# Designs tried in a protein design chat: miniprotein binders against q96jn8r1131to1294. Part 161

Target 1, 164 residues: q96jn8r1131to1294
Amino acid sequence: TLEFLENHGKNILLSNGNRTATRVASYNQGIVVINQPLVPQLLVQVRIDFLNRQWTSSLVLGVITCAPERLNFPASACALKRAAWLLRGRGVFHNGLKICEKFGPNLDTCPEGTILGLRLDSSGGLHLHVNGVDQGVAVPDVPQPCHALVDLYGQCEQVTIVNP
Below, E stands for the ipSAE of ESMFold2; O stands for the ipSAE of OpenDDE; V2 stands for 0.75 times the mean of E and O plus 0.25 times the DockQ between their complexes.

## First folded at step 12 (miniprotein)

Design n35
Fold by ESMFold2-Fast, scan of step 12:
Structure n35 (fold): chain B 164 residues (1-164), chain A 89 residues (1-89)
Amino acid sequence: as target 1 above (164 residues)
Amino acid sequence: GPEEDLRDALEFMELGRELLRKGDFLYALEYFEFAVRDAEKAGNPEFLKRVVELLRRLAELAYEHGFYEIAKEALKLAIEIEKEAQRLE
């Protein structure tokens, strides 16, 4: 079964059998990682449970290619550089570089209840799913092994892993 | 070395300034934090004071727009960094 790793950002509290992540302070230090590698065809999904409108910007989704179990997580996913491919707002980012300007819906404006999914296809393409709808390939040729990452940044203070 | 660290700090500060202009308050705050980190490595108190001015401006704008928690975070960082700049002098 899919769970968030016990190793996570400093402001995270896990509950619900490690399937719910809550950021309990500030706007950052909210990175969580799924406990199993994102293997082809596995769909990992999280639901946005709570948005705090005192903050701007919102969650970041993506993959990390380094081993996450003992990683000292930075304050936000953007600091992970070469190890991460990230979806933030409407952009796709790798190594501090925006590699796509407009992909999928704006993650900064997704409401509570939105279900966001990550999946690798058989060719190593990373797909974003939004409320069950495949948005297409955000990142081709993702190195493996990789793990699904969620950064509870800004407005997004709680997410829960949900099954398809 | 210090030259590279200060160059990186300046780049982060300029990116943060542009984000602030666009109203991306949290990413502006984060980039100012990156600028501070690199400027501290360079040991340049004058540059730290420039970032403090930007953080106070961020706090003002965030407060004006009703983002009180962002204003609080920016002001808290500004106070910490101003104190650090004084230690470096």
Scores: ipSAE 0.686, ipTM 0.835, lowest interface PAE 0.8, mean pLDDT 91

Design n39
Fold by ESMFold2-Fast, scan of step 12:
Structure n39 (fold): chain B 164 residues (1-164), chain A 104 residues (1-104)
Amino acid sequence: as target 1 above (164 residues)
Amino acid sequence: DAEKIKKLIEEAIEFIKLAIEMIKRGDPMYAIEYLELAREELKEALELAKKTGDPELIKLAEEALKIVEEAEKYLKEGNYEKALEALEKALEILKKALELVKEK
């Protein structure tokens, strides 16, 4: 069963059998990671449950290739300088630097109820799914093993893992 | 360690450019995060410059770091114009530092 790891950002509270993550303070310290590696054909999905529009930026999705169980997470995913591929707003970032200007929808504008998914294809390409619609390959040839992460940043204060 | 200093300065320049882009898009929170990353790179570059005893690199790294810190304060105050002005000045200083390192 897919769950969020007990190792997470300091402002996170897990509930619902570790399938719901809530950021209980501030705008950062909200990184969570899925409890098993993202292997080809596995679709990991989260639903945006609650947005606090006091903030302008919102959640970040992506993968890391380092072991997450004992990782000391930075305040935000954008501070991951090594081993990270992230989707933020409309950009794709590798180790903190932008590698694609416009990919998929603007994640800062996705409303409550949006279901976001990550999947590796058979060739190792990382795909973003939005409400069941495949947005295409954001990153080719992702190194394995890799782990799906969600950064409950800014507006996004709660997400829940949902079945495909 | 000229190659490490060069890489750190190049990364700081890229983070500052991304911060400027975020300010122009109306997202000061992401801009601040990029500036914090730029500061991390600049602090490391400064420590390496101090180990090499390079007074010009030390001076330029210190000036850039101070200006980036001031830009973050402007962003937190909502003064985007002064933040952008400061960051453009920081880029000018870092470009000069990068040319100096390439000489080594």
Scores: ipSAE 0.017, ipTM 0.350, lowest interface PAE 7.2, mean pLDDT 86

Design n40
Fold by ESMFold2-Fast, scan of step 12:
Structure n40 (fold): chain B 164 residues (1-164), chain A 104 residues (1-104)
Amino acid sequence: as target 1 above (164 residues)
Amino acid sequence: DAEKIKKLIEEAIEYIKLAIEMIKNGDYMYALEYLELAREDLKEALELAKKTGDPELIKLAEEALKIVEEAEKYLKEGNYLKALEALEKALEILKKALELVKEK
């Protein structure tokens, strides 16, 4: 069973057998990581449970290739300067720098109930799934092992892992 | 190390450009995060410049850092036009710093 790791951002509270992550303060310090590597063909999915529209930006998701147990999580995923590929708003970012201008829908506008998925294909391409729809390859040739990361940033205060 | 200073300034320029893009898109929270990343790079570049003893490079790095900090204050106050003006000025100063480092 997929769970969020006990090592997470300072503002996170885990519940429901570590399958629900809630950010209990501010707008940042909300990074969570899935408890096992993103193996090719494994679809990791989270549902957006609660949005606080006090904030303008929303969740970020992607992968990191560093060991999760060695992480002092930064305030936000955009501060990850090493070993990170992230989907944020409409963009794709590698180590904080934009590598694709527009990919998939705008993540800052996804409503409550949206299911977001990450999957590696057999060639190591990272795919984003939105409500079951494959958006295509966001990042080719992701180094392995890698780990799925969700940053409960801004508007997104709660997510829950859901199985396909 | 001129090469390290060059890389830090180039990275700070890219973070500031991303901050400008975020402001134009109304993503003020991400703009602030990018400016913090730019400040970290500029502070490191400044410390390296102080060790090498280049007075003009030190001056340009200090000016850029100060302007980035002022842009953050403007963003927090909701003065987005003043923030954009400040960041464009910071970019111009950093481009001069980059030319100076490339000459070394």
Scores: ipSAE 0.092, ipTM 0.427, lowest interface PAE 4.3, mean pLDDT 88

Design n41
Fold by ESMFold2-Fast, scan of step 12:
Structure n41 (fold): chain B 164 residues (1-164), chain A 104 residues (1-104)
Amino acid sequence: as target 1 above (164 residues)
Amino acid sequence: DAEKIKKLIEEAIEYIKLAIEMIKRGDYMYAREYLELAREDLKEALELAKKTGDPELIKLAEEALKIVEEAEKYLKEGNYEEALYALEKALEILKKALELVKEK
């Protein structure tokens, strides 16, 4: 079963059988990673449970290609640099740099209850799903193995893994 | 080493541009993250430049690094206009450094 890894950002508290992640302090140090590699056709989904509008930016979704089980997570996912491909706001980022200007909806404005999904297609393309709707290929040719990552940044203080 | 220095400077330029964009949007949280990334790249570029022994490249890298560190202080203080001014100066210096490296 899909769970968040016990290794996570220092401001994270896991609950609900490691299926719910809560950021309990500040705006950062909120990276969580799914315990299973993101293999083709596996759809990993999280629901936004709580938004704190004290902060400006919101959650980031993506993949990490380094081994996450004992990684010292940085303050934010962009500092993972070449190990991460990230969807943030309306952009796609790699090495902290913007590689696509407008992709899918603005993640900074998704309301509570939104279900966000990540899936690899058979060609290694990373897809974003929003409330069950495939947004298309955000990143082609993702290196393998990779793991789905959620950065509970800014406004997004809680997410829960949900089944299809 | 010249090729690695070039890539680090190009990357630092892009991080600084993103930091400027974030400051203009009022997203000071990501602005700070990007300046930290730029500082890391500039420190690595400076160490590599010292090994090449090019005095002008070393000087430009040192000056840019110092300005980025000053911009980080301005952001912490809430002096956003001073931060923007400093970052634009850092971009000018780094573009000169990039041209110098491309000559190699």
Scores: ipSAE 0.537, ipTM 0.775, lowest interface PAE 1.9, mean pLDDT 91

Design n42
Fold by ESMFold2-Fast, scan of step 12:
Structure n42 (fold): chain B 164 residues (1-164), chain A 104 residues (1-104)
Amino acid sequence: as target 1 above (164 residues)
Amino acid sequence: DAEKIKKLIEEAIEYIKLAIEMIKNGDPLYAIEYLELARDDLKEALELAKKTGDPELIKLAEEALKIVEEAEKYLKEGNYEKALEALEKALEILKKALELVKEK
């Protein structure tokens, strides 16, 4: 079964059998990673449970290509640099730099209850799903193995893994 | 090492420019994130400069790092004008540092 790894950002508390992640302090130190590699056609989904509107930015989704089990997580996913491909706000980012404009919805404005999904296609393309709707290929040719990552940044203080 | 220092300074400059852009767009949290990335690059560049660099490069890297830390404090206080002034100053210093490295 899909769970968040016990190794996570400092401000994270896991509950609900490691299927719910809550950021309990500040706006950062909120990175969580799925316990198994994102293999082609596996759809990993999380639901936004709680948003704290005192912050201006919100959650980041993506993949990490380094081994996450013993990684000393940085304050934000952007600091993983070349090891991560991230969907943030209105764009797709790698090494902190924007590699795609206006892909999918603005993640900074998705409401509570939104279900966000990540899936690799058979060609290694990373897809974003929003409330069950495939947004298309955000990142082509993702290196393998990779793991799905959620950064509970800013507004987003709680997410839960949900089954397809 | 000169090549690595050059790349770290170039990357720090880009992160600072992105931080300025985020401040102007009303996204102070992303601005802080970019400044933390710039600080990491500048700390690494400074350590490499100390091993094989010249005293002027070390001084410029230290000064830029200090100013970036100061800008982050201004952002956390909500003083965006002072943060922007500091970051523009950091960019001038880092452009001078980059010129020194390119000459090697």
Scores: ipSAE 0.311, ipTM 0.635, lowest interface PAE 2.8, mean pLDDT 89

Design n43 (at its last look DockQ between E and O 0.90; V2 from the best seeds 0.76)
Fold by ESMFold2, look of step 13:
Structure n43 (fold): chain B 164 residues (1-164), chain A 84 residues (1-84)
Amino acid sequence: as target 1 above (164 residues)
Amino acid sequence: MSEEFEKLKEEFKKKAEEVKKAIEEGDWERAKELIEELFELAKKLGDLYLIDYAKLALEAFERGDLDDLRYYIELALQYAEELL
C-alpha cells in the first residue's frame, strides 16, 4: 500500500493512514516521499486537496535516488542539489538546475482536485500524468531505485495519495 | 504589478550583482551586509523563490561555502530576471 514516509518535512502532518499530507505552517518544510520506489508497473498519484493562493508558487513533484528513510531534507526542494529530478512550474530541474524550460502544464496553476501522477516506463523514462493523461517523458532513463517526492510548497497545503 | 514592486525587483537585481562583486574582491564584511540586504529585499518582494535563494545564499556564507554562495546568488539573479 502506498503511503507517505514518516521521514518528512518538519511542517508536515500525516493523516488518513499516512496517505494524506498537510503542511500546517509557513510556506516550506513540506517535503514528503512515497514509501515504495517507482517501478515500471507502478503509477504513483496524488490529488491536490487544498491550495492557498496568497503564495506566489505551488507544489513541486519529482523523484530522488537517495534512500529516503533517513535523509535530512532541506527546507525546500529547490535546495536538492544531488540525485533529484523535479517538475516545478513549467520546468524540469536536475539537481537544482533547469534542464527543460517547458514540459507539461504549469504546476503553479493546477487547481484543487488535480490528480498528478509519476511512473517509470520500460526504458526508465519518467512520465508525468495529469488527471489520468500521460504528458510524455519528462526525464529519460532515471536511475533506479528512485522514490516519488512531493514538496507541499507555497500554495499547496494538502495532497492525498489516490489509486490509479 | 505596482511601481514599487518593479523598483524593488530592480534593486534586488542590482544588489545581487553587488554581492557577486564583493565576493570577487574578497570583501567578506561587505558581502555579508549585501546578502542580508538582499534577503530583506526578497521578503519585501514577497516572492518565495527569491526568499529561498537569498536565505540559502546567506546560510552558505555563514558556513563558508563560497561555491554554494555563488550558486544561489546566480540562481536568485536569474530568477529575478524572469519574474513578472
Scores: ipSAE 0.701, ipTM 0.865, lowest interface PAE 1.0, mean pLDDT 92
Fold by OpenDDE base, look of step 13:
Structure n43 (fold): chain B 164 residues (1-164), chain A 84 residues (1-84)
Amino acid sequence: as target 1 above (164 residues)
Amino acid sequence: MSEEFEKLKEEFKKKAEEVKKAIEEGDWERAKELIEELFELAKKLGDLYLIDYAKLALEAFERGDLDDLRYYIELALQYAEELL
């Protein structure tokens, strides 16, 4: 069963069998990691449950290749400098550095109810799915094993893991 | 974007460049002052990532981690350049 790990950002409260993450304070400290590593053809999806328009920006999606159970999470995903591939806004980032300017839809403007998915293809390419639609390869040759990461940042205050 | 926002953005970028210069010159007291001002400007702009980068830079400075300091100042500057 896909769940968020107990090791998470300080402002996160897990519920619904650890399938729902809620950021209960401020705009940051909201990183969560999904327990099972991504394997080829497995689609991992989260639904944006609640947006607080008081803040700007929104959730960050991506993967990490370090052991998530012992990771000391920074306040935001933008501070991850190792073993991290992230989708933020329309950009793709590797270890904090932007490696792609425009990819897929702008995550900062996805409305509540949007379902965002991550999937590895047989070649190790990381795909973004939006409401079930494959947006293409965001990151080629992602090292395995890797874990899906969600940063409940800015507007995004709640997400839930959903089955395909 | 308002005229005020654009002015603040330009001021932020200028301040970030001044931080870089202070670091290069080894003027650490000046660098710290400028980073703190950068942080305040970020808050005025209301942009979360500018706030975060400035804070991360300040924390790096306090740890004496010059590599991280340079890193986050550069990220802040790059991000500010991309703001519309």
Scores: ipSAE 0.729, ipTM 0.895, lowest interface PAE 0.7, mean pLDDT 95
Fold by ESMFold2-Fast, scan of step 12:
Structure n43 (fold): chain B 164 residues (1-164), chain A 84 residues (1-84)
Amino acid sequence: as target 1 above (164 residues)
Amino acid sequence: MSEEFEKLKEEFKKKAEEVKKAIEEGDWERAKELIEELFELAKKLGDLYLIDYAKLALEAFERGDLDDLRYYIELALQYAEELL
């Protein structure tokens, strides 16, 4: 069963058998990681449960290739210095550098109830799924092992892992 | 986009470039002053990423980690350039 790791950003509280992550303070320190590597064809999905419109920006998701179980998380996923490929807004980023301008829908405007998914294809391409629809390859040739990451940043204060 | 917003955004970018120059020149007193001003500008802009990057830069400066400092300043510059 998929769960969020016990190691997470300091503002996170896990519940529902570690399948729901809630950011209980501020707008940052909300990184969570899935408990097993993202292997080819595994579809990891989270639902946006609660948005706080007091804040700007919203969730970021992607993958990291470092071991997450003892990692000290920074304030935001976009500040990670270790190999990370992240989707923020409509951009795709690798270690802080924007590598694609306009991919998929704007993640900053996805409403509550949106289901976001990550999947590796057989060639190592990272796919984003939005409400069951494959958006295509956001990042080719992702190194393995890699781990799916969600940053409950800004408006996004709660997500829950959901099955396909 | 307001005139005031654009002015603060350009001021932020200018000061971030000045931080890079102060670091290159070894002018630590000026670098610290500029980073503190970046943090205040980020708060005036009200952008969460700029606030976080400026704070991370200040913390890196305080612990003497120049590689982290340069990294966070560069993240702030790239983000600010795209801010609308």
Scores: ipSAE 0.767, ipTM 0.884, lowest interface PAE 0.7, mean pLDDT 91
ESMFold2 (binder alone), look of step 13: mean pLDDT 82; pTM 0.782

Design n45
Fold by ESMFold2-Fast, scan of step 12:
Structure n45 (fold): chain B 164 residues (1-164), chain A 84 residues (1-84)
Amino acid sequence: as target 1 above (164 residues)
Amino acid sequence: MSEEFEKLKEEFFKKAEEVKKALEEGDWERAKELIEELFELAKETGDLYLIDYAKLALEEFERGDLDDLRYYIELALMYAEELL
């Protein structure tokens, strides 16, 4: 069973058997990581439960290739300077620098109820799924092992892990 | 990490606050001037990540993408405060 790790950003509370993450303060410090490595063909999915329209941008998701259990998380996932590949808005980011400008739908505009998924293909390509629809390869050749990460940034104050 | 760098870091924080204020007020001409000044400050630090974040902020301003602009300003501030 998939769960969020107990090591997370300081503004996060876990509930629902560590399958729901809620950011309880501010707009940042909301990084959570899935408890199992993202192995090829495993689809990890989260549902957006609650959006706070006080903020403009929304969640970030992606992978890290370092061990997450004792990682000291920065305020925002995109500030990770090593071992991070992230999707924010329509951009793809590697270690905090934007490497692709227009990929998939704008994550900042996904409504409550949207289900976002991450999957590695057989060649190490990272795929984004939106409401069950594969958006294609966002990042080729992700090093393994890697771990799925969600940053409850800005508008997105709650997500829940859902099964395919 | 010299006396000069600490002064530039302090000026960077002050300038970034002014950028955020101009964006909140919808003063686009002022925001552009301030972002350009922020980019010059970043170049004076010689730090490649500050330079890249400030450059990306300028590019997003030119594209009219205020969310990505704010994002890069916040990344630059966080990097300067916590990682530098």
Scores: ipSAE 0.000, ipTM 0.161, lowest interface PAE 13.0, mean pLDDT 80

## First folded at step 13 (miniprotein)

Design U60 (at its last look DockQ between E and O 0.89; V2 from the best seeds 0.82)
Fold by OpenDDE base, look of step 13:
Structure U60 (fold): chain B 164 residues (1-164), chain A 94 residues (1-94)
Amino acid sequence: as target 1 above (164 residues)
Amino acid sequence: YSDAFRLFFEARRIIERGGDPEEALKKAKEAFELFIKEGNLEFAAFTAVVIVELLKKLGKDPEEIKKWIEIAIELAEKAGNKWLVELARKLEKE
């Protein structure tokens, strides 16, 4: 069963069998990691449940290749400088460096109810799914094992893991 | 999409914007009841913490405050969430 790990950002409260993550304070410290590593053809999806539009930025989505159980989470995913591939806004980032300027829809403008998914293909390409639509390969040849990461940042106050 | 969460966040918005704490309290209490009904112990506990904070802010009856602190602790323990337990227990020291 897919669920968020107990090791998470300090402003996160897990509920619903650890399938729902809620940032209950501030605008940051909201990183969560999904327990099962991504394997080819496994689609992991989260739904944006609640947004606070006071902020400009929203959630960050991506993968990490370090051990998530022992990770000391920074205040935001953007501060991860190793073993991290992240989708923020329309950009793709690797270890804090932008490697793609425009990819898929702007995550900062995704409304409540949007379902975001990550999937590895047979070639190791990381795909972004938006409301069930494959947006293509965001990152080619991602190292395995890797875990899906969600940063409930800024606007994003709650996400829930949903089944395909 | 839970009505309980909607009420919870509405209460938080009021608090964050410096709105009427009585209105926030009303929404928080309603959210609490719904969380209990839904079996969401984590957020029932956390909402109880929010209620305590609001009651303190409003200068409400110490006995009521004490009651809600106990509720928060009990629910946090039942939820098995160490973070919530610690948070709830801090209320006793304030």
Scores: ipSAE 0.804, ipTM 0.916, lowest interface PAE 0.6, mean pLDDT 95
Fold by ESMFold2, look of step 13:
Structure U60 (fold): chain B 164 residues (1-164), chain A 94 residues (1-94)
Amino acid sequence: as target 1 above (164 residues)
Amino acid sequence: YSDAFRLFFEARRIIERGGDPEEALKKAKEAFELFIKEGNLEFAAFTAVVIVELLKKLGKDPEEIKKWIEIAIELAEKAGNKWLVELARKLEKE
C-alpha cells in the first residue's frame, strides 16, 4: 500500500504504518513524499487531519522528478529550485517560480477533513482532486518518473494517506 | 479527528502560547493514556517526551521525571523508531 517515505522533513513524525505524517515542531521542515512514483492509474489521496489557524499559509502539494530517497529536503517545498511542480494557495509553481496565478481552490482555506488527491494522466498531466472532484490539469506535461510530495507547512500539522 | 491527537494538540497550543504548564501536563497525560489504548506507540513515546519536558519545567520530583524517561525509552524501542529512541535517550543525558 501507499506510505510516506522514511526520508522526510526533520519535524515530521510518521505513525499509523507510515500512512500518517505529523509535524511535531515549528511551522516548517514538514516535507513528506509518497513511497511510490505516480503512474497514470494511481490516485494518491491525503486527508487533512489537523490545522493550526495561527499560521497564514497551509500545506503545499506537488511532485518532484528527482529520486526522493536520499534527497536533502529544504525547510519548505517552495525553496525547491529544480525538478519540482507545486500547488500552493491558488498558485502553481515550477522550481520556485509561480507559473499560474489561479488553479483550483485555495489550499490555505481547506478545512480539516478535506481529502486532496494527485494523479498523473496518460499524457503526463498532473491533476488535483478535492473531495473526490477532479479540478483538472494543474501541470500539462510532467516528466516521469515523478513522486507525490506534501509539505505540512504552516497551518497543516497532520495528514493521513487514504484509499480512493 | 482522534481524541488522543485532539488532546495532544491542545497541550501543544498551551505550550506554544506560554500558557499554564500544569494544564498542558494534564492534557498530555490524558493523550498519552489514549495513545497507549490505541496502540499508537510512536505518539505514546513522543508524548512521554513532552511530559518529561513539562515535568522538568514545573520542577517536579526527579523520581517522577526518571520514571517518565524510562517509559519514553521503552515505548520508543517498542515502536522501532530510531529517531524516537535517540530523542528519549537524550533526556537521560540532559
Scores: ipSAE 0.783, ipTM 0.909, lowest interface PAE 0.9, mean pLDDT 92
ESMFold2 (binder alone), look of step 13: mean pLDDT 84; pTM 0.836

Design U61 (at its last look DockQ between E and O 0.92; V2 from the best seeds 0.81)
Fold by OpenDDE base, look of step 13:
Structure U61 (fold): chain B 164 residues (1-164), chain A 94 residues (1-94)
Amino acid sequence: as target 1 above (164 residues)
Amino acid sequence: WSDAFRLFFEARRIIERGGDPEEALKKAKEAFELFIKEGNLEFAAFTAVVIVELLKKLGKDPEEIKKWIEIAIELAEKAGNKWLVELARKLEKE
């Protein structure tokens, strides 16, 4: 069963069998990691449940290749400088460096109810899914094992893991 | 979407914007009841914490405050959430 790990950002409260993550304070400290590593053809999806439109930025989605159980999470995913591939806005980032300027829809403008998915293909390419539509390969040749990461940042106050 | 969460976040918005704490309290209490009905012990507990904070802010009856602190602790323990338990227990010291 897909769940968020107990090791998470300080402002996160898990519920619903650890399938729902809610940031209950401030605008940051909201990183969560999904327990099972991504394997080829496994589609991991989260739904944006609630947004606070007071902020400009929204959630960050990506993967990490370090051990998530022992990771000391920074205040935001953007501060991860190693072993991290992140989707923020329309950009793709690797260890803090933007490697793609425009990819897929702008995550900062995704409304409540949007379902975001990550999937590895047989070649190790990381795909972004939006409402069930494959947006293509965001990151080629991602090292394995890797874990899906969600940063409930800014607008994003709650997400829930959903099954395809 | 859960109506409980809608109410919860509405209460939170009121608090964050410096709105009427009485209105926030009303929504929080409603959210609490719904969380209980939904079996969401984590958020029932956390909402109880929010209620305590609001009651304190409003200068409400110490006995009511005590009651809600106890509720928060009990629910947090039932939920098995260490973070919530610690949070709820801190209310007793404030």
Scores: ipSAE 0.794, ipTM 0.914, lowest interface PAE 0.6, mean pLDDT 95
Fold by ESMFold2, look of step 13:
Structure U61 (fold): chain B 164 residues (1-164), chain A 94 residues (1-94)
Amino acid sequence: as target 1 above (164 residues)
Amino acid sequence: WSDAFRLFFEARRIIERGGDPEEALKKAKEAFELFIKEGNLEFAAFTAVVIVELLKKLGKDPEEIKKWIEIAIELAEKAGNKWLVELARKLEKE
C-alpha cells in the first residue's frame, strides 16, 4: 500500500509497484515522497539498495508537512525552505537551517542494505531507526500531517520501501 | 540486491568511467533479459534505451539498432510511462 508518489524528482524512475525509486542520471533531482502521511507509532522504512561511493554525500531522509502531490521539488532537499524537517549526514535541518549539528549515525556512511526508518511518537517527535534500532528523537513536535521524504542524493542511487 | 540491477549498475559504472563499451553492452543485455523475466517493464525499457546508445557508440549494424529501438518503445508503452516513451522515441530521430 505504501508507495512513492508519481510526483518526484526529474531523475527518478519508479519501479516495483512504485515501491522502488532509482536515480537514473546525475547526482541530484532525486526527491521522492511516500504517498501516505506518517501514522503515529507506525514505522515507515526504506532500504538503501545501491550506492555509488564516488560521491561524498549520500541520501537525505526526513518529512515534509505540506501537500506533496503538486509540489515543485527543487534539485535537492536542502533547498526546501518551507515545511521540511530533514536529516543529512549527522545534522538535522529545518527549512534549510541546521538545528542540530550531530544526531544519530552519519547517513553519508550507511552501507547498502541499511534499513532507515521514520516514526512519529505520541508527542509528535520524529524518531530515526537504523536497522530496527531507535536512534531517539531527531525532531521534536513535527506538525501533522507529514509525509516521509527521501532525496536520493549523491551516493544514493536506489531505495526500496520495506515495511516492518 | 537483484542480479538484474547489479548488472545494470555495473554497466552504468563502465559507461561513466569511460570503460569498454562492449563490456557495458554485454552487462546491459544480461540485465535486460533479467528485467524481462522479472516483469520489470520500466527498467527493461530504460535498459533497452541504454543498449541502443551503446550500439550506436560501437557503430553496430543499423538493423540491430532499429530492432532495439522498437523494443524500447514497445516496452515503454506497455509500462505506461510517458517519460520513457519520449526517451525511447528520441532514439528514432537520431
Scores: ipSAE 0.761, ipTM 0.901, lowest interface PAE 1.0, mean pLDDT 92
ESMFold2 (binder alone), look of step 13: mean pLDDT 84; pTM 0.830

